# VH-VL binders against q86l99r1233to1411: the designs that were tried, part 30

Target 1, 179 residues: q86l99r1233to1411
Amino acid sequence: SNKESLPFRRDVIEKVINHLRENSLDTEGIFRLSGNMESVRGIVKSFAHGEPNLSFEVHNISNALKHYLRSLDPPLIPYEFFLMLLDARKNEDAETIRNIFWKIPSDNRVVLTLLVDLMVKISENSNVNKMNSKNLSIVFGPTILKPRTPTLDRMALMTETQLQCGIIQTFIEDFHYIF
Short names: E, the ipSAE of ESMFold2; O, the ipSAE of OpenDDE; V2, 0.75 times the mean of E and O plus 0.25 times the DockQ between their complexes.

## First folded at step 15 (VH-VL; framework fv_adalimumab_6cr1)

Design q6 (at its last look DockQ between E and O 0.22; V2 from the best seeds 0.00; counts 0 for: pae E 12.4 > 2, placed apart)
Fold by OpenDDE, look of step 15:
Structure q6 (fold): chain C 179 residues (1-179), chain A 119 residues (1-119), chain B 107 residues (1-107)
Amino acid sequence: as target 1 above (179 residues)
Amino acid sequence: EVQLVESGGGLVQPGRSLRLSCAASGFTFSDYWMHWVRQAPGKGLEWVSAISWNEGSIDYADSVEGRFTISRDNAKNSLYLQMNSLRAEDTAVYYCAKAEYGDTWFDPWGQGTLVTVSS
Amino acid sequence: DIQMTQSPSSLSASVGDRVTITCRASQGINDYLAWYQQKPGKAPKLLIYDASRLQSGVPSRFSGSGSGTDFTLTISSLQPEDVATYYCQKYDSAPYTFGQGTKVEIK
């Protein structure tokens, strides 16, 4: 089934991130807890059309952003950087991760910076919202950093997922160094 | 109502393997971290393992690292614990527990399943 | 690893007495501490989370306090149904270590 990829809309993403920055920092389980799927789908459609509908409850909006990002092809972090980042993470090499980040196309890099900045702010309030850097990385790792070809082996997939999450965690925890 | 039901416990010999299951109901299983906690007879609680929503994060106690494997099937609302190379000191009631809002406190707990490792 | 130490290991008190249990972490864990009650032959039950937040349905005679390394569970007026073993647990990060437990009995 040809899943129709949604267009990359930097302007829309920025608006949504700004909204979440203002309205979600104290929301328990933000990005983790599910919203109403019908509402989420509607919001995602609004993203594709260039006018984000931000009149919904914050869990619906955050889930819409998550789903929208997940549907992008190529992902927010382009495919060509996937293996390089995973290898860097395996070696616990933050410098290499930083260097790779700055090679990402400008629009993607800007969005990624804004997104991770939001994660940092959320994580700083984790005592209230219960979303620390680890939990956020679990949400966004597989969402924005994906291989071109999916892994079929379960164990390999688990390892891949852990590395994906680890990279995002590094982005959050070492934000000022990387970005 | 949120419910957790453990199964798979029993009597096994040292060196053998056993697989525990935890069936979850009454909540969106895929939205929560899950944990295993055990309690030896007449002893205190010991955390065993944790798994995140999508298995992106997994942790083990040092006492079981390399021998136990935690996993989950979100489509089946099930949590698993594969226990290999069992030892006498692994004898315990094993509880599954749901964590709130990620890797936080445990609520609720299952009623537990007894694993006895004896020659 | 962070060590969790409860005190005392056991206590006996009269109905209506104020009971205090302490839990000490070897390192700072902020308010990432929970208290559980376990009755004989039953699964543990959550009493307090985030060091001082009372779980829904738990009697108000239970309270928690503390942050960093020193924590306290207090029963303002001990009741017969409070006979149990109580455990503290950290959840700042793995491992999610429990205290050794405190057995509470009625005289």
Scores: ipSAE 0.144, ipTM 0.738, lowest interface PAE 2.5, mean pLDDT 93
Fold by ESMFold2, look of step 15:
Structure q6 (fold): chain C 179 residues (1-179), chain A 119 residues (1-119), chain B 107 residues (1-107)
Amino acid sequence: as target 1 above (179 residues)
Amino acid sequence: EVQLVESGGGLVQPGRSLRLSCAASGFTFSDYWMHWVRQAPGKGLEWVSAISWNEGSIDYADSVEGRFTISRDNAKNSLYLQMNSLRAEDTAVYYCAKAEYGDTWFDPWGQGTLVTVSS
Amino acid sequence: DIQMTQSPSSLSASVGDRVTITCRASQGINDYLAWYQQKPGKAPKLLIYDASRLQSGVPSRFSGSGSGTDFTLTISSLQPEDVATYYCQKYDSAPYTFGQGTKVEIK
């Protein structure tokens, strides 16, 4: 799927996450509130070309990161880990989730660690920014963890979404155990 | 600029089926959650159904669960509501609505399409 | 399921009056609440999202407050064009329930 996909650029994602860590922890509704769609589109283009333009209002940057991560193919968590993570979450098995995380390729692990650490810091300040671990899991669950082939079964889609969110929530809440 | 246009409403007998469509333009349809909301004549708003951008979360109001099916075709920028086993109580203006980046407040709404279920 | 109760069901006020409408959730919904305005024969329009954030293009006489279970929409100085029915809506999770509405009229 190469028509709507964007290349994985570890260095770009690291710069964007670090920028958000420095500038978004007090921002109400970060990752939930909209940005300007034209600005977001232009910023995503800059990410895809390896030259992130971060001279924008913070909501535009956070929305650009969200959209960029959604457009990656393969996704941030590679396809081969999808089913095993969902199964581990269904069994409420955080130790297995940790073991699977450490099997993810190192570049993806670094980015995922930085992203989840950002989510932890945002959630720790949720009294100001209004984004707790549940809120963030809804944003990032299906964004970074998705199947190679989307299912046509409605029941499976609903279950997958609940599990995707649960895995991200586990990452945030058990960060120091898993990462 | 952003437009949602419902169609497929009309007069139908109880027990029959009807399919509503919502055509979207002016935004990237596949980024957003979509909803159906209805309003019976002279009554308040009633949420009917939701579908996530990737179709991974689908929810229905209790009053329509098992009878209505929400779906979307992201390639055609279209949202659908298949309404089976229609009842007089389903008589309403049906609106489609866009939710923001996985958030669920509704902006904008379509103009609505009237469904009348009468024997 | 979480019930959303608006009060009053209707009110009449004079132009220039301060108008308040309340919405109560049966369980906590944090600030995942929106307010909509609907004029006869038209689709609803978003006024307030996340309990207190004013939508672009909405007059500043509209404001929202509250969190948890108790929420208020305020019109600081009622104008003739504000005659409408107002709805609150929760969106913390499904179902995305609306309040029953508050009809606002000019005396």
Scores: ipSAE 0.000, ipTM 0.550, lowest interface PAE 12.4, mean pLDDT 88
ESMFold2 (binder alone), look of step 15: mean pLDDT 94; pTM 0.954

## First folded at step 18 (VH-VL; framework fv_adalimumab_6cr1)

Design r1 (at its last look DockQ between E and O 0.24; V2 from the best seeds 0.00; counts 0 for: pae O 8.8 > 2)
Fold by ESMFold2, look of step 18:
Structure r1 (fold): chain C 179 residues (1-179), chain A 119 residues (1-119), chain B 107 residues (1-107)
Amino acid sequence: as target 1 above (179 residues)
Amino acid sequence: EVQLVESGGGLVQPGRSLRLSCAASGFTFDDYAMHWVRQAPGKGLEWVSAISWNYGYIDYADSVEGRFTISRDNAKNSLYLQMNSLRAEDTAVYYCAKAEYYDTWFDPWGQGTLVTVSS
Amino acid sequence: DIQMTQSPSSLSASVGDRVTITCRASQGISDYLAWYQQKPGKAPKLLIYDASTLQSGVPSRFSGSGSGTDFTLTISSLQPEDVATYYCQKYDSAPYTFGQGTKVEIK
């Protein structure tokens, strides 16, 4: 339905993340469980227009953020960093991942830091909310880290997805080292 | 209004292949995990395979691993099961099922498609 | 792998009877258990999820209880339309195993 890319609005994303930090840490299945489909679509449109409507049940807000980030073009982690990050993850090289993160443009880094900090806080409460770093990495890996030219090979896609998830898992687990 | 419709079942000989499809409508397909579950005639339910919305999690029952491949096409709202090296014990009604996440309950289920493996 | 054992495998009861079906996991699965009803010739239908949460549209005569390893599905007053096979399912992690089923009939 919204096949066009959506604009990157740093201030909107910050407001949404701050709302979720205050309202979602005890919510079971946050980012994993769905919201109401029509509400989520309406909320995503409000993000894109710069006027986030946060007067909804928290699953609708988290799903709207997930869909909004998925619709960004270029993605939150710009295309130029995709192959470098995947290679660093393949080699289990957190130092290189840190070095690459600090080369990402400033506005993107601020939003990434806030987003990953939210994921850290959620994962620290995973006994209540049931969302550990692995679960969160599955949600956000392909959502924020994408190739400029998607592969058509299903085996390569599966491998890329595993590495994308691994990078987000590294961000969460090594947050204070990387960020 | 949520609907899941399986297709592609039929009679096949042992050792051959068959591809099942599940067409989804009435929900945002790429937000949900999908599963295959089978039921041999007169028998109970057996979980077969799962796939997450973003392909980040794929898993199989031991009885089918290496022979079956689950996949999805989010642009077409479709789930697939490629079934290779079919055996008589694979004879079953195959259901697709929707889950909120890969490790949640299933609601709804499709009506199923029958696969019969015999000579 | 965690095994799911239902008891009994079948039962016959009269309309109005209280029916209980048990499901035992070989290891703890917290509350990650669902109950499904399958009427003859039909796809399974979700009744209960997270051990005790009644799915929308399911009659209130159905209830679920338990946690850890021991779970119960109860039909407080059996009705003719409840003739079905009932399955428990764990979903704490893969494999997402079903119990072997309990066939409920009217005598």
Scores: ipSAE 0.013, ipTM 0.659, lowest interface PAE 8.6, mean pLDDT 90
Fold by OpenDDE, look of step 18:
Structure r1 (fold): chain C 179 residues (1-179), chain A 119 residues (1-119), chain B 107 residues (1-107)
Amino acid sequence: as target 1 above (179 residues)
Amino acid sequence: EVQLVESGGGLVQPGRSLRLSCAASGFTFDDYAMHWVRQAPGKGLEWVSAISWNYGYIDYADSVEGRFTISRDNAKNSLYLQMNSLRAEDTAVYYCAKAEYYDTWFDPWGQGTLVTVSS
Amino acid sequence: DIQMTQSPSSLSASVGDRVTITCRASQGISDYLAWYQQKPGKAPKLLIYDASTLQSGVPSRFSGSGSGTDFTLTISSLQPEDVATYYCQKYDSAPYTFGQGTKVEIK
């Protein structure tokens, strides 16, 4: 869990995602490159208040979304689905991943669909923005898919991280099959 | 201005331990991945270890795996490298470097700290 | 592990000459390649990232090209201040292996 967790606001997330869809597809390093942290913090606060401030540069907005999602407790993908998804990824079982996705609560599922759709669009323009499915999965894997209890073992953590990223990569690359 | 300053280097005997530090300033430290890279005298660059941005991802070169431990203290804007069971081949200038994310390029680099392992 | 091989290991050229350094990866690494310049007694400096993107503040005489396994760093007109050792590095995944370096000198 994150000590700075914010409430889940579907309406805010949708507005932010729509803005990024329109303004960030050709932005190099979108979601990867850092923005101004003071601006990012301010934007995140605006999320909490229900009206996202979208007047900032897209790196600040994208980082704000990333930080906001990271702060959610429970995560965008609830804790109860974590182990099931990891196991499915270990077995390279996309069908099971799909089945698990559709068991996710509706609001979370809608947001997740919009978010991954954005990732797909970004990845399709990776020749310009340099953010392919792998890069995006690295950014969002641990951000939206987390265990309730953190792993302390180094090797286990590495494996876990790879699986988290792999699941997000599967979401992106097999979007039409899963969503 | 972004600045990285390494410290903790020195002369040690084989089998001993040493802890390096890297003090970061001029940026939000906890938003970035950090790396250690070393360079033996008159030799090339060798990646040593990485620690990710807020996710706990850690990795090591095979040459140091099991002996070295990378860590960070975001409250102190500091990166560390605990080096145990030191060998002569660990003799090098050790650099810390910033990365926007893990699996990205290194920029900037510190000026390095010299570690000499000799009997 | 992926091996990174630079060529040549060293070269000497005249001021104003076009200089080319190559880096080969034993496996495909897409464009996840950086070039660094290291002057004697100094820390490495980033020149190029993503195989062909020039880092801010780096002179335009430097350029990078390539993808997959074969990469090239070019200095269009060698200057005295370019005397250094140059390294390529992959960052597609760990380990973040460097090439062995290319030492560039002025005749």
Scores: ipSAE 0.013, ipTM 0.592, lowest interface PAE 8.8, mean pLDDT 92
ESMFold2 (binder alone), look of step 18: mean pLDDT 94; pTM 0.955

Design r2 (at its last look DockQ between E and O 0.15; V2 from the best seeds 0.00; counts 0 for: pae E 10.5 > 2, placed apart)
Fold by OpenDDE, look of step 18:
Order: C-alpha cells, then structure tokens, then sequence
Structure r2 (fold): chain C 179 residues (1-179), chain A 119 residues (1-119), chain B 107 residues (1-107)
C-alpha cells in the first residue's frame, strides 16, 4: 500500500481531463515538462478535496494529474489486471488486451478511456507538442499500471517497465479497437 | 548554459567494477531522459543505456545488459553508470548525453570520460 | 536488430565542393534519424534530427533528407571547419544504433 495514496475521484479526473483537452493539445512537452512543485502539490490537494483548481497553467495541471494518478492505490488499472496485461503484451495479443480492458471496473474503465483519448489527441498533434504515442506511454506506463508487489530483480524490472509502456502505447495506437 | 560533465573513468583490470558519474547543469534535469554512449578508441559511436526522467523506463544495449546499471539522482542532477564484470571490449570514452524530451537524439554531449580495461 | 550503414566510409573533397553522405537502415525507421558531427578529439555535435530538421546554430550549408530506409546528409559547400567524422543514428526504437561513420577530409 502507498501511504500517500489519495481517494479515487472520477468526477474530478473528468474535469481535469476536459480542461487539458481544451488547453494543452498544442503545449510543447505536455505531461513531460515539470511545473512548479508547490503549485502542483496544491492542485493535487484540490483534487483530493473534490474541487479541482484549474486556474494554473497547463504544465502545473498536467503534472498534478500525473502525480495524483500515480498516488492512487489501487492504481487506475487495478492490480489484478497487471500480469494479464503484461502477458498479453508479451504475446502481442491486442484482442486479449481489449478483453482485459473491458473487465476493468466501470469507473476505472471510464477514466482510463478518457485519459487515453486525451493521449490520442495529444499524440495527433505531436508535430507541435512533441509528445507522440511512445513519449506518452513512457510517462503513463508506470503511472497507471503497477504491480501489487514490486520486483526486486533489476532485469525483470526492466522488462516489466517496457511492457507497461508498451501496453499504454497499444492503448493509444489501437484506441478505436480497444475502447 | 547546458553542461554535462562526466567523471569516474580510469584504468581497471578485466572482471573489475567501475562507477561513472555525470553532473548536469543549466537545465531542469528531471525533465529529460539521459543516456550513455561510448566510443572505443578509433571506432564509432555505440549507444549503451537510457533512463527516463523518473526511472520509469530503463534500457540497455545487448552488449552491456546484465553487467551495467544506469541510475540517476534528480535531487543531485546526476546520472550514473555502474559497470560490473568489465571486459577489454568495454574500453571506450563514455559520454553522457541528454535526449530531447523522449525523442532520442542527443544534445548536448559531455566531453566524455575514458575507461580502459586492460590486464 | 536494424542495421545502419553509411557510405562512403571516407571521402576527400575540395573546399567549396558539394558533399553527400548516405545512411541506409535495413528496415524502415520513418524519419527517426539524426546526424552528428564529431571533430577530432571532441564530443559529437547534433546537426540534424527528424531526418531533415536543422539544429539551431548549425550552418545552412548542412541539410538532411530521406525517410524510411534511405537518408542523406549534404554539405552544399564544404568548408575547412567541416573536417570531421559524421554519424547517422536511428531512434525509432531501441537500440539507438549509429552508423559506422563517414570521415570527411579536405584535399
């Protein structure tokens, strides 16, 4: 368990994603470049309280969302789906990935759909914002898809990380098929 | 001004270990992926290892996988390369390089640190 | 793994000459290609990324073209300061392989 975990608030996440959809698609390095940490912490707190503060510039807001999602326990993609998704990715089995996605609890699935949709829109404008599907997958892979028990083996961790990112990349690139 | 300064190189015997460091300045270190690239004397460039800004992604060339470990300390603006079980073919100038976002072209490069593995 | 092959391995030309270096990937890498210049005893310097985008501060006599498997670096008018070894590098996916290099000298 994560001592810094925050409550899962679907309504807040939706508002934040909508805001980013409207204001960040042409932002260079969105979700990649850091914001002001103090501002980010404040924004995250506002998420936890159920009223997102969206008065800040988009790097602060995007980083707040990223940090918030990372702090969730269980993760946005629940633990029970972790190994199944990794195995499916190893086998390059998009159909199985799709089937697993639709087994995810409804609130999580809705949020995941909105989040990946945002990533798709961002990636479509990568010529401007420099965030393609690969770049976004590197950011969100370890953020929303985690094991219940972290591996201590370095090599296993490396492989695991690649698969995490690969799954998110598949979500983005095969969005219409999976979602 | 963006600056990368490598250190830790030297002469070592085969089978021994060495740890390289790279000190970064002039940019927000934790916004960028960092890489190691090496160049054997009189030879070409070889990518060695990569690490994302939050260590969420790590990768190695086949030639060093299982022997080398890349890491970073964002609080110290530092990149590291732990090299174990060194071989003669690991002899090279080792460069620290910054990637542009997650696009993996390298700019800038450090001046490099020489590692010589010889009995 | 994808192989990166440069040609020629070395060339000698006169000041003012047009110089062309090619890089071939064994598989398609879209436009995920960078070109570097390395002068003797120095670290490499980025010249071009995304196959054709000139890095800021690089002289306009340098240009890059190509996509997929065949790429070209061109120096429209070779200058003495251009004496160096040039490398292509793919970054479509790991590994981020370099070409073997092309050594450019002045006659």
Amino acid sequence: as target 1 above (179 residues)
Amino acid sequence: EVQLVESGGGLVQPGRSLRLSCAASGFTFDDYAMHWVRQAPGKGLEWVSAISWNEGYIDYADSVEGRFTISRDNAKNSLYLQMNSLRAEDTAVYYCAKAEYYDIWFDPWGQGTLVTVSS
Amino acid sequence: DIQMTQSPSSLSASVGDRVTITCRASQGISDYLAWYQQKPGKAPKLLIYDASTLQSGVPSRFSGSGSGTDFTLTISSLQPEDVATYYCQKYDEAPYTFGQGTKVEIK
Scores: ipSAE 0.014, ipTM 0.569, lowest interface PAE 8.6, mean pLDDT 92
Fold by ESMFold2, look of step 18:
Structure r2 (fold): chain C 179 residues (1-179), chain A 119 residues (1-119), chain B 107 residues (1-107)
Amino acid sequence: as target 1 above (179 residues)
Amino acid sequence: EVQLVESGGGLVQPGRSLRLSCAASGFTFDDYAMHWVRQAPGKGLEWVSAISWNEGYIDYADSVEGRFTISRDNAKNSLYLQMNSLRAEDTAVYYCAKAEYYDIWFDPWGQGTLVTVSS
Amino acid sequence: DIQMTQSPSSLSASVGDRVTITCRASQGISDYLAWYQQKPGKAPKLLIYDASTLQSGVPSRFSGSGSGTDFTLTISSLQPEDVATYYCQKYDEAPYTFGQGTKVEIK
């Protein structure tokens, strides 16, 4: 019901991603397995206040990042890019996806680049951590790419979810072309 | 400690309604899809319904579609199953289960709540 | 809808025996398959996901293999605590159908 939206803090997100880059690439189920709920909630609060507390087991940090990103309003990929990215994905048009990415505001682009680069590195180690590009796209698609007005039509929501995941999967698999 | 606790089961006559609840604790409830799975006495497992974290994906087994409604309240860490027009074949233990988002294996499961539909 | 067929329906084996249970999908499901163990009066417990990945805390005597339509759960050395009914489940898309179960007993 009354979930607070959280502000975008580029410096916090960068610190958290860099911590995960150093500590998560060999961790089984990273971003998929749950953390300790009390710890995760406390860590998210520390992110929102600009003082990230990263002295926790790595699953707690990854879960806190997911929750923080999901709570951003506007989301990491601003609302005005939602429909154009979905349309480009529907047409399987990676060139247009690349062009749209470069129109995103620079602070958001930097964070998105760091986040997707982390996902690429995790997926390159998927034989150890069990998280391939598809797994990661499911976690992050609806988390960072959202409509301003969610539809309640069940079939439209299913299609949107598939396209949201597809865009993140394209980011991961075509990283060096897009970014 | 991750826990799922079902409630709301009981004895009910055919054609009536019943509402099941599942209280979740120990994990970030609104990060995960949730499911209902049932097991008739002495029988195997039957998937009943799924709901994604943001309610963007909701689905039902053919046997219950149109009669059952899955819902969730993320502020209360609760999953629900509204069961209308109950039939004798709906008699089962009903489990709630936490699933990985879009990867729909179940871990953990609740203890189950028994629904008996009988005259 | 895709049907999931387990074989055998039941089996008896001695402690220490190698036990295999098979699961066949009527159409390809890639590796979107899980195995569960259910002891009498208890909720099911996840053993294996993505056809071959052991869940955390599951003994290494359990293993899974297969892709597409044919899947196998193996218990390399049956223990008394492994007496249970075992279910496979597909999850490529809805419905998330279970196999009918395989009851494993000790002789």
Scores: ipSAE 0.006, ipTM 0.565, lowest interface PAE 10.5, mean pLDDT 88
ESMFold2 (binder alone), look of step 18: mean pLDDT 93; pTM 0.943

Design r3 (at its last look DockQ between E and O 0.09; V2 from the best seeds 0.00; counts 0 for: pae E 12.2 > 2, placed apart)
Fold by OpenDDE, look of step 18:
Structure r3 (fold): chain C 179 residues (1-179), chain A 119 residues (1-119), chain B 107 residues (1-107)
Amino acid sequence: as target 1 above (179 residues)
Amino acid sequence: EVQLVESGGGLVQPGRSLRLSCAASGFTFDDYAMHWVRQAPGKGLEWVSAISWNMGYFDYADSVEGRFTISRDNAKNSLYLQMNSLRAEDTAVYYCAKAEYYDTWFDPWGQGTLVTVSS
Amino acid sequence: DIQMTQSPSSLSASVGDRVTITCRASQGISDYLAWYQQKPGKAPKLLIYDASTLQSGVPSRFSGSGSGTDFTLTISSLQPEDVATYYCQKYDSAPYTFGQGTKVEIK
């Protein structure tokens, strides 16, 4: 469990994603470059209270969303789907990944769809913002897809991380097929 | 001040192994991708390997694939290159370089460490 | 793999001369191109990134242009301290291939 876990708020996440869709597609390094941590913490708190503060610069807002999602317990993609997705990725099985996605609880699935849609739009403008599907997958892989029990072995952890990122990359690159 | 310091270079025989290290300071190491680039004596620059900040992504040049392994320890602010089955053509100065994110330019570079593979 | 070809391989010019170096990619790489300067016995130094953006601290006599497959590094007025080998590099995706380099000398 995460000591900093916050409640899952679909309505808040949707508002934040919509804001970023409108204001961040041409922002270089969106979700990658750091914001002001004090501001980010404040924004995250606003998420927890149900009213997102979107008056800040987009790097602060995007980082707040990233931190908020990372703090969720269970994660945006529930624990029971973790191993199934990793196995599907190992086998380069996009159909199985799609089938697993549609078994995810509806609220999580809706948010995940909106989030990946945003990633797709960002990646399509990568010539400007420099955030291609690879960079986005590196950011969000371990953020929204986590094991219930952390891996202690270094080599196993590396393999796990690669698969996490790979799954998110598949979500982005095969969006229309999966979602 | 951002600083990258390579170490571990030396003289080795063909077929042997060597491990290079790059010590980073002056920046948040785990926020950046890292690269290895080498330069044979009197020759041009050759990219060798890349690794993301969380080790979720990595790449190798064809010339070293299967023989070299890139890794990092973010707690130690260190980048590594395990070089196995070394060949004479691997003789070069090896540089580590910082990248703001994956698929971006390299800045800054370390001063390099010399690896000589000779019988 | 995408090949990176620089021209010329070497050149000699006088102080104050305009110097132009070309880099060609065998396939389109958008603006994912950097230029580096390497002086003898030193590590490379970033000059230009994203094909045309001047790195902070680099003299304004350096400029980059181009997109897609053809790129150019220009030194508007060559100075003695500019004696070095220059490299272009693609970074659209791995491999992050360098050009073969252009050696710039002063007459």
Scores: ipSAE 0.759, ipTM 0.910, lowest interface PAE 0.7, mean pLDDT 95
Fold by ESMFold2, look of step 18:
Structure r3 (fold): chain C 179 residues (1-179), chain A 119 residues (1-119), chain B 107 residues (1-107)
Amino acid sequence: as target 1 above (179 residues)
Amino acid sequence: EVQLVESGGGLVQPGRSLRLSCAASGFTFDDYAMHWVRQAPGKGLEWVSAISWNMGYFDYADSVEGRFTISRDNAKNSLYLQMNSLRAEDTAVYYCAKAEYYDTWFDPWGQGTLVTVSS
Amino acid sequence: DIQMTQSPSSLSASVGDRVTITCRASQGISDYLAWYQQKPGKAPKLLIYDASTLQSGVPSRFSGSGSGTDFTLTISSLQPEDVATYYCQKYDSAPYTFGQGTKVEIK
């Protein structure tokens, strides 16, 4: 599909997340299992046009959201917060992570809150859907929290990815404290 | 419906090179990390190499570092392993495997391609 | 590098027996451990990930436990189709090392 970035559309993302909250909590492998590639591409196009088409099987919707979020520039968590969050995670400092979250622009915070709340609900039902907080953090960490300039250092990239996942896992596990 | 198909194995003399390919279908290849794992005849599994979805990270087992190069072509849904300066101990079935990220479990695996390094 | 040691190397048990396989890491790896089943001539298949989470479609007689350095795969009631070699794998960081394997047979 398209290598170009996509614009942030808060209203679209809210509709998609609310749809998934109502329809995905019992779905095995949600966000992990693949969708139909043709359908997913069409749904992502509908997101970009501002008219999300949600008349698809739920795996196609969840994959479309994942791809849409991955394609945002700037990402859902703006570039300016990347190093601060990684440093706070490295220090195992949930209080600082919370303080940084509340500095993120309001539109991004609303969407991030809805997204992490969805992940909390999914993880609480992991006996049925088979998705725990760690698995969800792997899906969303590098997807929504990215450096402006990717490192070429292989050790640094590995460490960054582990920290990115750790931040999302902290969001899920400490949701009520942070959000 | 996810498929991983390895190719390029065969009999080769020590010191020579081979290039393995892994063709992926049934999923969005660009979203996933890929690994190579090998298994010598009658022996256990040995991790060989990893590459991230965006090629920003790749790594190798010590036993192959400097001789093997992992790469991918996301436009062709293909993973590669360039194997130079082959040795008898490189004789194995080579599997490609899919991972959510380079530091996650592997599911699924391909069926493997046999590389035999013998004079 | 973190070493992964499986025990036993092989075992033989009767249909219906409870089978336990252990995997020990030389350093802590949290719960970043998977179990795979491999039948002769076949690719490995994922059974358990994150130490204790059962992969979809895997029979409920398989379970995993442990954290840190000591991990266990249990087959609560061995079936003929469970004859295979079982591998643990760590993925906390590179290298993504496998244990040496445990061959399970019926006898």
Scores: ipSAE 0.000, ipTM 0.531, lowest interface PAE 12.2, mean pLDDT 88
ESMFold2 (binder alone), look of step 18: mean pLDDT 94; pTM 0.956

